# VH-VL binders against q96il0, part 383

Target 1, 167 residues: q96il0
Amino acid sequence: APERGAERRDTAPSGVSRFCPPRKSCHDWIGPPDKYSNLRPVHFYIPENESPLEQKLRKLRQETQEWNQQFWANQNLTFSKEKEEFIHSRLKTKGLGLRTESGQKATLNAEEMADFYKEFLSKNFQKHMYYNRDWYKRNFAITFFMGKVALERIWNKLKQKQKKRSN
Below, E stands for the ipSAE of ESMFold2; O stands for the ipSAE of OpenDDE; V2 stands for 0.75 times the mean of E and O plus 0.25 times the DockQ between their complexes.

## First folded at step 16 (VH-VL; framework fv_ebrasodebart)

Design M29 (at its last look DockQ between E and O 0.45; V2 from the best seeds 0.62)
Fold by ESMFold2, look of step 16:
Structure M29 (fold): chain C 167 residues (1-167), chain A 120 residues (1-120), chain B 108 residues (1-108)
Amino acid sequence: as target 1 above (167 residues)
Amino acid sequence: QIQLVQSGAEVKKPGASVKVSCKASGYTFTEYYISWVRQAPGQGLEWMGWISAHESYTNYAQKLQGRVTMTTDTSTSTAYMELRSLRSDDTAVYYCARDQSYMPRGHDYWGQGTLVTVSS
Amino acid sequence: QAVLTQPPSVSVSPGQTASITCSGDKLGDRFAYWYQQKPGQSPVLVMYEDSERPSGIPERFSASNSGNTATLTISGTQAMDEADYYCQAWKSSTAYRVFGGGTKLTVL
């Protein structure tokens, strides 16, 4: 259904990072997972007769999506980076190399890796709690604007009926 | 009522670091982000980044990533911006500004600005 | 990189209407904001969310944003409106917020 994107600038999987939206879509649609955040972006439909209020709702939804993508892209990158640094530090303390004889990355056992996961979760607990609070506030604002758009559409239909018959 | 009061002017040599403070009053500090904006002499405004009051979210302008660190202290309602590896083109007035976390309201309150001069 | 382009200056006679433009690729897909800065002072927010006016900003200030262009309009321009004006938008590709280069409004 969706049209594939053709631009390849790096070695990233083309289907994940170069999704091309359908040529004719009258609806919002969901793209493939973003390479860095692993979130699926919503690609918003722009109606031909979009009102100023409808535009503000769409812009608010777009900004919230981008805000969310940036948070998780940063968190995923930090997780991967700190995981490798933890492994490297513990291997160095043991006097071991970064790779085995077979060329595989050396790693730590499950008990040792559990230390990393606990430290990472503890370090980021408050960060995620306040992220969730901000996400909830943004979602409430979006819902409020959705209600205003719904009322505007009802009133426009009533006004158009009134104008059509009042001559 | 609502105020953002910044630390005083600084003179630095190239290669040094500077840390500017921004103390907020008259509103609930934890409900807003703080943005940092700079203005070189005779030039326009440049957005540097923002930070949530609990440090749960930061974002830096791409050109400054790696050189800038923003922090907060909620016990004193104070935001900080540190710029490292200073160059002469970092000479500017540095502003803090209140920023929204959930509504697109813009920078509604600004600090008085802090002049940072970088010269050899 | 500054993606938002403003004219460096605009001159207007007192009582006339001043228009300051801000151009950027698909700027109408983002919220636009306007700030006023008088010499030696911090910026002041004068328009937000494309067309909304903060409390305390005179009704002679208005704004619009569509396509690639946002416009700040000051009707009945007064001498006290002489200042630098900056547009700002959210731009996720390089930074969350980007300012235009600024426009010096002169009231003659």
Scores: ipSAE 0.559, ipTM 0.786, lowest interface PAE 1.5, mean pLDDT 83
Fold by OpenDDE, look of step 16:
Structure M29 (fold): chain C 167 residues (1-167), chain A 120 residues (1-120), chain B 108 residues (1-108)
Amino acid sequence: as target 1 above (167 residues)
Amino acid sequence: QIQLVQSGAEVKKPGASVKVSCKASGYTFTEYYISWVRQAPGQGLEWMGWISAHESYTNYAQKLQGRVTMTTDTSTSTAYMELRSLRSDDTAVYYCARDQSYMPRGHDYWGQGTLVTVSS
Amino acid sequence: QAVLTQPPSVSVSPGQTASITCSGDKLGDRFAYWYQQKPGQSPVLVMYEDSERPSGIPERFSASNSGNTATLTISGTQAMDEADYYCQAWKSSTAYRVFGGGTKLTVL
């Protein structure tokens, strides 16, 4: 009995974007698109005098970004796998090989691929709805903390101005 | 009151599969994730993975990929963890734990644990 | 793999302050969580988001972070605080919840 090779489920390699922003940057940096998620990672700037609230916001943004990266990396892998399986299945049904006479990878026509996309979107509709819900909740939380940080910064500036007037 | 109630202890042979259940109550099941954590006898906590309540999002520890499957039943507010191809080193107490989807609140509620013993 | 490192054991006298450290690569970019586990019991969340206390956790529990090290502090340690303590954080790029190796706190 041929040992059915354990299909190494290609776990999305932890593609740590090796993008390192310049050490002297005082701004958030946007990296190139990740090869798996196709999302551009943001490298968040850390102020020298980061407040606890600013730190909380930064960490929340970082974890949300990683959550988002992981979701889309997995989704893209699933999409690619299912797409390939669909193509192979359809070619087989047509009695066509996986390669053309010219040695190129056999492809389906646009109409057949449209059926795949429709089916994939239909199948993943609920998944995307729940993702969107969670994404909005996370961003709402982030926005809320951004507001708090903004207020804190205003307050600190006012206190500094008062101290300068009293001296 | 928020509770996570797990299924009872299991004894399995090597190569078998085990499926542990975790019934959630006292909160809106669909707003949270369920994480699974195991602890071998006398060892530390090992994170296994998490699942969203609607099975729309799963994340498994690399060590367990291919052997673990997490599922949920929203109608019963129950999460399931299946571990396949069991080994002796899979002998552990398995915990389900609640995790928030949008806020980093940690595992704020835990199940009572399910002992899974893998013996020849 | 970014491993969270904890001391295997910490001993304190009753009424003294216990400090448990958790160190990991890029832990300064992630929230730290702390769990208490008593023998034969499920873990209990004692600290979240680096320094926040869940309801029902005594005020003697506090946590802080500095760089890539998180610290759980128990002031006025009591006999009932004897337990295993685990730190947890997200692992970068994978969104894994990684635990530290655990620290056994003994109250002598």
Scores: ipSAE 0.805, ipTM 0.921, lowest interface PAE 0.6, mean pLDDT 90
ESMFold2 (binder alone), look of step 16: mean pLDDT 91; pTM 0.940

Design M3 (at its last look DockQ between E and O 0.51; V2 from the best seeds 0.60)
Fold by OpenDDE, look of step 16:
Structure M3 (fold): chain C 167 residues (1-167), chain A 120 residues (1-120), chain B 108 residues (1-108)
Amino acid sequence: as target 1 above (167 residues)
Amino acid sequence: QIQLVQSGAEVKKPGASVKVSCKASGYTFTEYYISWVRQAPGQGLEWMGWISAHESYTNYAQKLQGRVTMTTDTSTSTAYMELRSLRSDDTAVYYCARDQSYLPRGHDYWGQGTLVTVSS
Amino acid sequence: QAVLTQPPSVSVSPGQTASITCSGDKLGDRFAYWYQQKPGQSPVLVMYEDSERPSGIPERFSASNSGNTATLTISGTQAMDEADYYCQAWKSSTGYRVFGGGTKLTVL
């Protein structure tokens, strides 16, 4: 009995973007698109005198980024899998092999693929709506903390100016 | 009052599946995630994964991938965790816990736990 | 796998300060959470976002996160604080939450 090779469900490898920004960078860096999510990761700069509020903001941004990366990596994997299954199913129904006479991977026409895309979008519509909701809420929170950090920085600058005038 | 109420203890044979339920009350179910955590007897806490209330997002621990499925029923505000292909080392107390989706607040509310015993 | 390392046990006398450490690679870049678990009970969140206290948690509980180490501090430790304590953080790039091995706090 041939050992049915355990289909290694390609768990989206935790593709730690190996992109390391230069150590001396004073700015956020944008990495190349992740191979699974297709999102560009941001490497956040850490100021030498990072305030607790700035640190909180940075960590919140990082967590949100990771959440977003994971969502899209999973979504893209699901899409790719379902697309392949659809193609295989349709080819089988047509009595066509998975490969053309030239040895190329058999593909469906644009009309048939349009049906797949429509079905996929319809099926995932609610999922995308909830994702968008959560994404907006996360970004709202981030924006709120950005505002707080901005105010803190203004206040600190004002205090420094006052101290310089008093000396 | 916010409460997470889990299903009762389960005894299963190796190779079987178990499905644990977690009914949430006292808050808007759809605004939070549910995490699952297990604890083997005399051992530490092990994070299993989490699910969004609308099943739009799931994240499973790598060790459990392929064996665990988390689902939710929004109509009943109930989360489910199914663990398949049970082994003796899956004997543990299983906890559901609330997790915030927007802010990093941790697991602020926990279920009472469900003992799952896997014995031959 | 980024493992969070905790001491297996910490002992303190009543009224003294207990300190429980949690070490992990780049833990300072993540939020740390702390849970208390008493025997036969569910875990209880005692600290979140490195240093924030949930409502109902006594002020004697404090936490910090710096570098690669998060620290839970219990000032004026009481007999009722005897429990297992677990740190938790997000694992980088995976979206996973990871617990430390736990620390048994004994109040002598």
Scores: ipSAE 0.749, ipTM 0.897, lowest interface PAE 0.7, mean pLDDT 90
Fold by ESMFold2, look of step 16:
Structure M3 (fold): chain C 167 residues (1-167), chain A 120 residues (1-120), chain B 108 residues (1-108)
Amino acid sequence: as target 1 above (167 residues)
Amino acid sequence: QIQLVQSGAEVKKPGASVKVSCKASGYTFTEYYISWVRQAPGQGLEWMGWISAHESYTNYAQKLQGRVTMTTDTSTSTAYMELRSLRSDDTAVYYCARDQSYLPRGHDYWGQGTLVTVSS
Amino acid sequence: QAVLTQPPSVSVSPGQTASITCSGDKLGDRFAYWYQQKPGQSPVLVMYEDSERPSGIPERFSASNSGNTATLTISGTQAMDEADYYCQAWKSSTGYRVFGGGTKLTVL
């Protein structure tokens, strides 16, 4: 891999809907938001000389990303379901149909929708607090492995320095 | 000592529901997830899903979406798995297993299993 | 989507090395786990995070995971190691845990 080729691979495009990084890229890539979770996936680089510790760090980051994406995909489905139920309930109370005369889906105005958003946040406060706790604990674990990798790299440089002095 | 103790064997007819309990002891229940795994007679292990002990997070296997509900009761340190619309191919031993919330250590402790038999 | 394929059975002589494979598309990109199950018993975790051994598991158990294949290796195989062995990993597209089909290890 030429030096110039590696530097070109460290740039990630943003905002595209069907992003696939090059197989031989030397850097992680951040892709477009997933349709269901709204999270941007990281496409992790796998070097040929990856140590067992480096491999464990990468896998932990991948597993954590998938855990987080699944949580928010489920939460987004719940949000959409409860939003539609709220709209249907309020339209029924007002004596309005679910569709306008032109056939378009009937909605509530912004002031009426603010009630939904407030109620949703209140109902889900504790659930999101526990999610945040688990997210922070996962990030602490990742940071711990990052420290182990950094120490391994320092150790390997010291071993190479000792071999040069012996020659 | 860490233990997961499950409810006893059940016999059900097709179309019924079953709810299996899993009482945890010897560790902080709210710090872990519970996975549910089943094993049909003479067959391998099948992962059914997981739930966080504080119920903020669930994942169900795609095959079981719409038929399974997992819950917990933190006051009794107990997890539950309910499977509805039972079929005879749901006959299996159902296990609960402790799962990690933040370290990828696998299913390190398992319940004794609960045999659910579905027959007419 | 992803399937973890194991051989249905493996036979070894006592004292020899047993090797049980688990194959899946890009399995080496995920953590692999191994469980032992003896007849009438619950599974027991024997390897986690590709190559880590829990306390209480004999050192003759080891494992690796690279490319499309994870391998559980039992050196100096004993009669008590006769059991079913299952691999497990995350399924990358769904966040689900997936088990392999299992391998019956016979010690003759």
Scores: ipSAE 0.508, ipTM 0.771, lowest interface PAE 1.8, mean pLDDT 83
ESMFold2 (binder alone), look of step 16: mean pLDDT 91; pTM 0.942

Design M30 (at its last look DockQ between E and O 0.39; V2 from the best seeds 0.60)
Fold by OpenDDE, look of step 16:
Structure M30 (fold): chain C 167 residues (1-167), chain A 120 residues (1-120), chain B 108 residues (1-108)
Amino acid sequence: as target 1 above (167 residues)
Amino acid sequence: QIQLVQSGAEVKKPGASVKVSCKASGYTFTEYYISWVRQAPGQGLEWMGWISAHESYTNYAQKLQGRVTMTTDTSTSTAYMELRSLRSDDTAVYYCARDQSYLPRGHDYWGQGTLVTVSS
Amino acid sequence: QAVLTQPPSVSVSPGQTASITCSGDKLGDRFAYWYQQKPGQSPVLVMYEDYERPSGIPERFSASNSGNTATLTISGTQAMDEADYYCQAWKSSTAYRVFGGGTKLTVL
């Protein structure tokens, strides 16, 4: 039985872009696309009087973002690796070298690459389904807490108005 | 009742591989991740990584990358952790733990642990 | 080195309040979790999401976060609370679940 070579699942290096927003920012900041995930990180603003519920929402958003970054970094690495392997395999089958006579990296035509994309999507279909499921569940939770925070803010504003009327 | 049941203790030589199993019951296996945590004798807890159902998502600790593989069998609700190229410093109790995928609930259920001893 | 720093040991008399701290860079941006481990046993989750208590955990257990420090508080500490306590949080950029070094709680 051919030893199924342990596919070295190259995990993306943990180098999430250390986007640091300006210290005096009173807003959420969107960083540049991460080099591995291609997702733009959001730096969440922390208000001075953050409520426990607001803090919970912020932390939930942060963890969800990190989860997404890690998923897509790994997915993009896998995609890039498999794409390269596909190209090399096809070129070899055609008796073509990895480089053209001009020294450029040999590429496949659009039709051949379409086959790769179809195969890759088919192979990863289930993975993407489960990702989407978890993504929706996380966002549902976030949305729920956003609603709670909104209600809390309304309630606090009403209490402040009542206190001002009583004085 | 929710339960994680791990395989028995293992004794391995340096350079060998070990595969520990964790059978889950009492909940929907596909809705949770499984994390693996190890603890060397007299030491603290070390997170090794996690895996989602159907192997759709894995995250391994950097120091273990290339040596660790986590897998799942959804038909048997069993998670597996394989550690290769074993060294003496890999001697530890290995735990599987449930981890919720969409809410930050921590490791709410743990296996009983599996002692892996690496000795010459 | 543990990304999360805990005191190696804390001692408390029965009935007194024990406090175990966990400090880490940007811990204020993440949830803290707390685990109790007794000798020869698996860890048990005692606190999650900074201040939430799992069912079955006594009310004497509480937790709080301030800045980059999480604190586990055990009010009216009992002999049965003697154990190792570990904090846990996600590591920024990697989504690793990192543990603190652990704190041995002794009830004198």
Scores: ipSAE 0.780, ipTM 0.913, lowest interface PAE 0.7, mean pLDDT 90
Fold by ESMFold2, look of step 16:
Structure M30 (fold): chain C 167 residues (1-167), chain A 120 residues (1-120), chain B 108 residues (1-108)
Amino acid sequence: as target 1 above (167 residues)
Amino acid sequence: QIQLVQSGAEVKKPGASVKVSCKASGYTFTEYYISWVRQAPGQGLEWMGWISAHESYTNYAQKLQGRVTMTTDTSTSTAYMELRSLRSDDTAVYYCARDQSYLPRGHDYWGQGTLVTVSS
Amino acid sequence: QAVLTQPPSVSVSPGQTASITCSGDKLGDRFAYWYQQKPGQSPVLVMYEDYERPSGIPERFSASNSGNTATLTISGTQAMDEADYYCQAWKSSTAYRVFGGGTKLTVL
């Protein structure tokens, strides 16, 4: 992480919309939490001499980060949507309106809401297990390409060593 | 021999719903996502959303949020797309397409398309 | 939501090289994909991961992606290549796929 990014984080309360990575950084760095997913994005350094294999690895890491952020953003939205739908469905079954006489949003009591939380937790646990499987598969693919990049860099160093020995 | 076979054409009235099926064969259904793409007459392709085969991950295009539901049935290797509150501008050919969940391979196999016509 | 912009049409003579562009902000930071659609048919993937070619797609198809522009190139264009071509990318801020508007390639 560059020092400039850390200094900006300590002094800037504005959140993700004001995030601006340093233009001349030679390192990956981690930005502030995304508004919707609450995950911190990695902003990847793009070297001038990036090989095609290095490009593919970087893009795969970027896509995996976006996939992960979208999953958690969707989970946060799904919680809010399913909660509202559950409340509306129960109110409609009772013949009640969506708002009280005072205009406030109608709600359910804690006992009635317990059914929602139990159902949501059950769906979430199963969804998280399949998400974890997909997450591990993506990370194994990334690790595989990291190995290929490492081999490419070793071969390049060996070519330089062979050239020097032949001279 | 990978195939995606879709349900037949449908004619619907405005305000109704439609549910299109997409039966997959020739590959391990549970290892892939299914994307849904539509094409209005004389227009380009529009991505509608995707769903993982275990239904653990769904993502819908913003303009269709609230009107679309995507589901799967792993026992029959079938994906479904339901579009509710149909309007005349929902008239289109609806495609399902296989999407790689772990490698960035794109939509490598497509169904034959399902024409949905919305008219009163 | 960001858009991928393609020219509406491109015309080439048989045997010449066709070039179809797809422009979008920071498109070179993402994998780009290309699809061919002939009249009355489903789309067919012709390029993926910027420049990779699926098995069964002729070697005359190639692609590149850098900066804000991805390009599909068809060398030695044949009459059978006449079709609509769509680019696609995974958009960073939304994490879902976006198609370009399409380009009609005519071979005359």
Scores: ipSAE 0.554, ipTM 0.800, lowest interface PAE 1.4, mean pLDDT 83
ESMFold2 (binder alone), look of step 16: mean pLDDT 90; pTM 0.931

Design M31 (at its last look DockQ between E and O 0.43; V2 from the best seeds 0.64)
Fold by ESMFold2, look of step 16:
Structure M31 (fold): chain C 167 residues (1-167), chain A 120 residues (1-120), chain B 108 residues (1-108)
Amino acid sequence: as target 1 above (167 residues)
Amino acid sequence: QIQLVQSGAEVKKPGASVKVSCKASGYTFTEYYISWVRQAPGQGLEWMGWISAHESYTNYAQKLQGRVTMTTDTSTSTAYMELRSLRSDDTAVYYCARDQSYLPRGHDYWGQGTLVTVSS
Amino acid sequence: QAVLTQPPSVSVSPGQTASITCSGDKLGDRFAYWYQQKPGQSPVLVMYEDDERPSGIPERFSASNSGNTATLTISGTQAMDEADYYCQAWKSSTAYRVFGGGTKLTVL
């Protein structure tokens, strides 16, 4: 499985899903794993009185989730393809066919498969490092927008208190 | 001064391949993605895909999956787009554009375009 | 694939307000972008993040995005604004960018 968790700082795994929430929620919530990325999507709550800045924050979070889903969907496809190629290559080295006598796909034992997992991680180390950098940049941008939203809410509360004092 | 300078026009036969280059200058190449966009004569813009400068993230439009390869060379700050198995309907102007993948800024700088003509 | 629908053409008189629409299912839930392309030239970004304007783009350009429709508005339209205009959005189900079909703005 891809090493996604160690690469994220403060955000939950994300992904787009066709899961429908069991009930309408007043909060963000997490859906089932996406078929291709294996990530659980966040379903973002849209409040009735969402400000323009709050809308932009939500859109940025959604876009980041989709960006992340696509990366891991592509990595999962690459993993599956390279795994089958590795098995095929090692079976040929052992003088075995791609199928058993029963017609099932031939496999390698756990010790043999460990070589594949080590090779895959080694080959993809740089890719995951730069993905992690871009993921942190996106999370920093999201955090910055969250701060702007928090300041907007504080400002609106102060305006409401000032209006109450004058009335 | 930010610039994206593309390779010159190409004339190809059906079944051939073309590789268009896009040399970036005036910014830190490794901090941005490059998108590729094409425009057939008299037609609109079509997004082809994008690639991160370190080649750590690549996404291709589904229509082109299997025929397109995007690469980069960070030592020369150059992005490449290769389109294989060319067809007459691949005749278009091909643009590279800088993409701010981590902020929603869009394609803020574009190359001059490269005309690729596919004819028998 | 997502479809972003634009009118094929819009005509305005100089000094009038031009309005170019871009329609797509739940487009207001995504960031919308606008590009201007003059004949024989590369596209130029004129609006991003729904309603933000890059430096160097005149203040007469504005945009909005809500519901299923994003709108580019050019007030005090000038002859130099005559161009093709394309909207763009991020498509969530495929995680890639999609352009609208384009709108030819004619200044009579």
Scores: ipSAE 0.654, ipTM 0.853, lowest interface PAE 1.0, mean pLDDT 84
Fold by OpenDDE, look of step 16:
Structure M31 (fold): chain C 167 residues (1-167), chain A 120 residues (1-120), chain B 108 residues (1-108)
Amino acid sequence: as target 1 above (167 residues)
Amino acid sequence: QIQLVQSGAEVKKPGASVKVSCKASGYTFTEYYISWVRQAPGQGLEWMGWISAHESYTNYAQKLQGRVTMTTDTSTSTAYMELRSLRSDDTAVYYCARDQSYLPRGHDYWGQGTLVTVSS
Amino acid sequence: QAVLTQPPSVSVSPGQTASITCSGDKLGDRFAYWYQQKPGQSPVLVMYEDDERPSGIPERFSASNSGNTATLTISGTQAMDEADYYCQAWKSSTAYRVFGGGTKLTVL
């Protein structure tokens, strides 16, 4: 039995595009879509007087973003690989070459590709469910921290107003 | 009580593969990730990668890409780490550790470690 | 690779305060974690989310972050605190966990 070569799961290259925002930005900056994940990275603004709670929120957002980028980079790589394998397999079954007479890459029709998409979505349904669960939980945590930061800011504004009234 | 129990020590030849198991108990297995960390004799800790429940998410250290595979069995709450094409420098104690997927809690629980010795 | 740098060793007298630093590029943008490892034992989480302490960890353990440096502080250091200490953080853009080189704390 030919040793089924351990399919090198090509992991997405760890090269998330180092989007560098302008140095003088006072706001969150959205970068171009990453070449692997197709997600637009956000560079989070760091205020000069960042509170410890604001810092924790920023770090949590950053970690969640990186987690999400890696997930989709890997998923897109898997999708692309499986799509190519599907196309090659179907072309072979039809007795067609990988290239047309004009030298173009042979493609399948929309109906055949619809079968691939249906199969891929079915196969990855559970994976996507767990991803969504984790995504929602992370965002819930972020939202909770956003609430805490908002309360802290309100409290600090109130203290400043009281101090100004006492002087 | 939360516990991670790893498989016993392994002795392997160069070029062989090793598969280490980590059985989790005392918590909902599907709500956490499992990270793998190794430590060569007299050296520091090296993160190898992590896996989520149902293998929905895997992330491997670049140095180990192509040689490491992490899997989970949710029915037995067991994580597995396979390392292929073993080298002498792969001699280490291998740890599984729980990692929370939703909050930055770090590795709050660790296995007892599995010594893998790679010798000619 | 963004390496977390720790001093290889720190020595402290009993009852004194030990400080272990961990420095890395963009560490200020990431959570720091701290682990204690005693000889022949598995690592134990002693600090998470920069300054949070797990249940069961003594109050003498504290941590802080300033810029790209995380610091573990052990006040009133005891003989039982002699161990290797490792910092950990996420690597930017890869979501990798990265450990520092470790610091051997000796209580003299």
Scores: ipSAE 0.766, ipTM 0.908, lowest interface PAE 0.6, mean pLDDT 90
ESMFold2 (binder alone), look of step 16: mean pLDDT 89; pTM 0.922

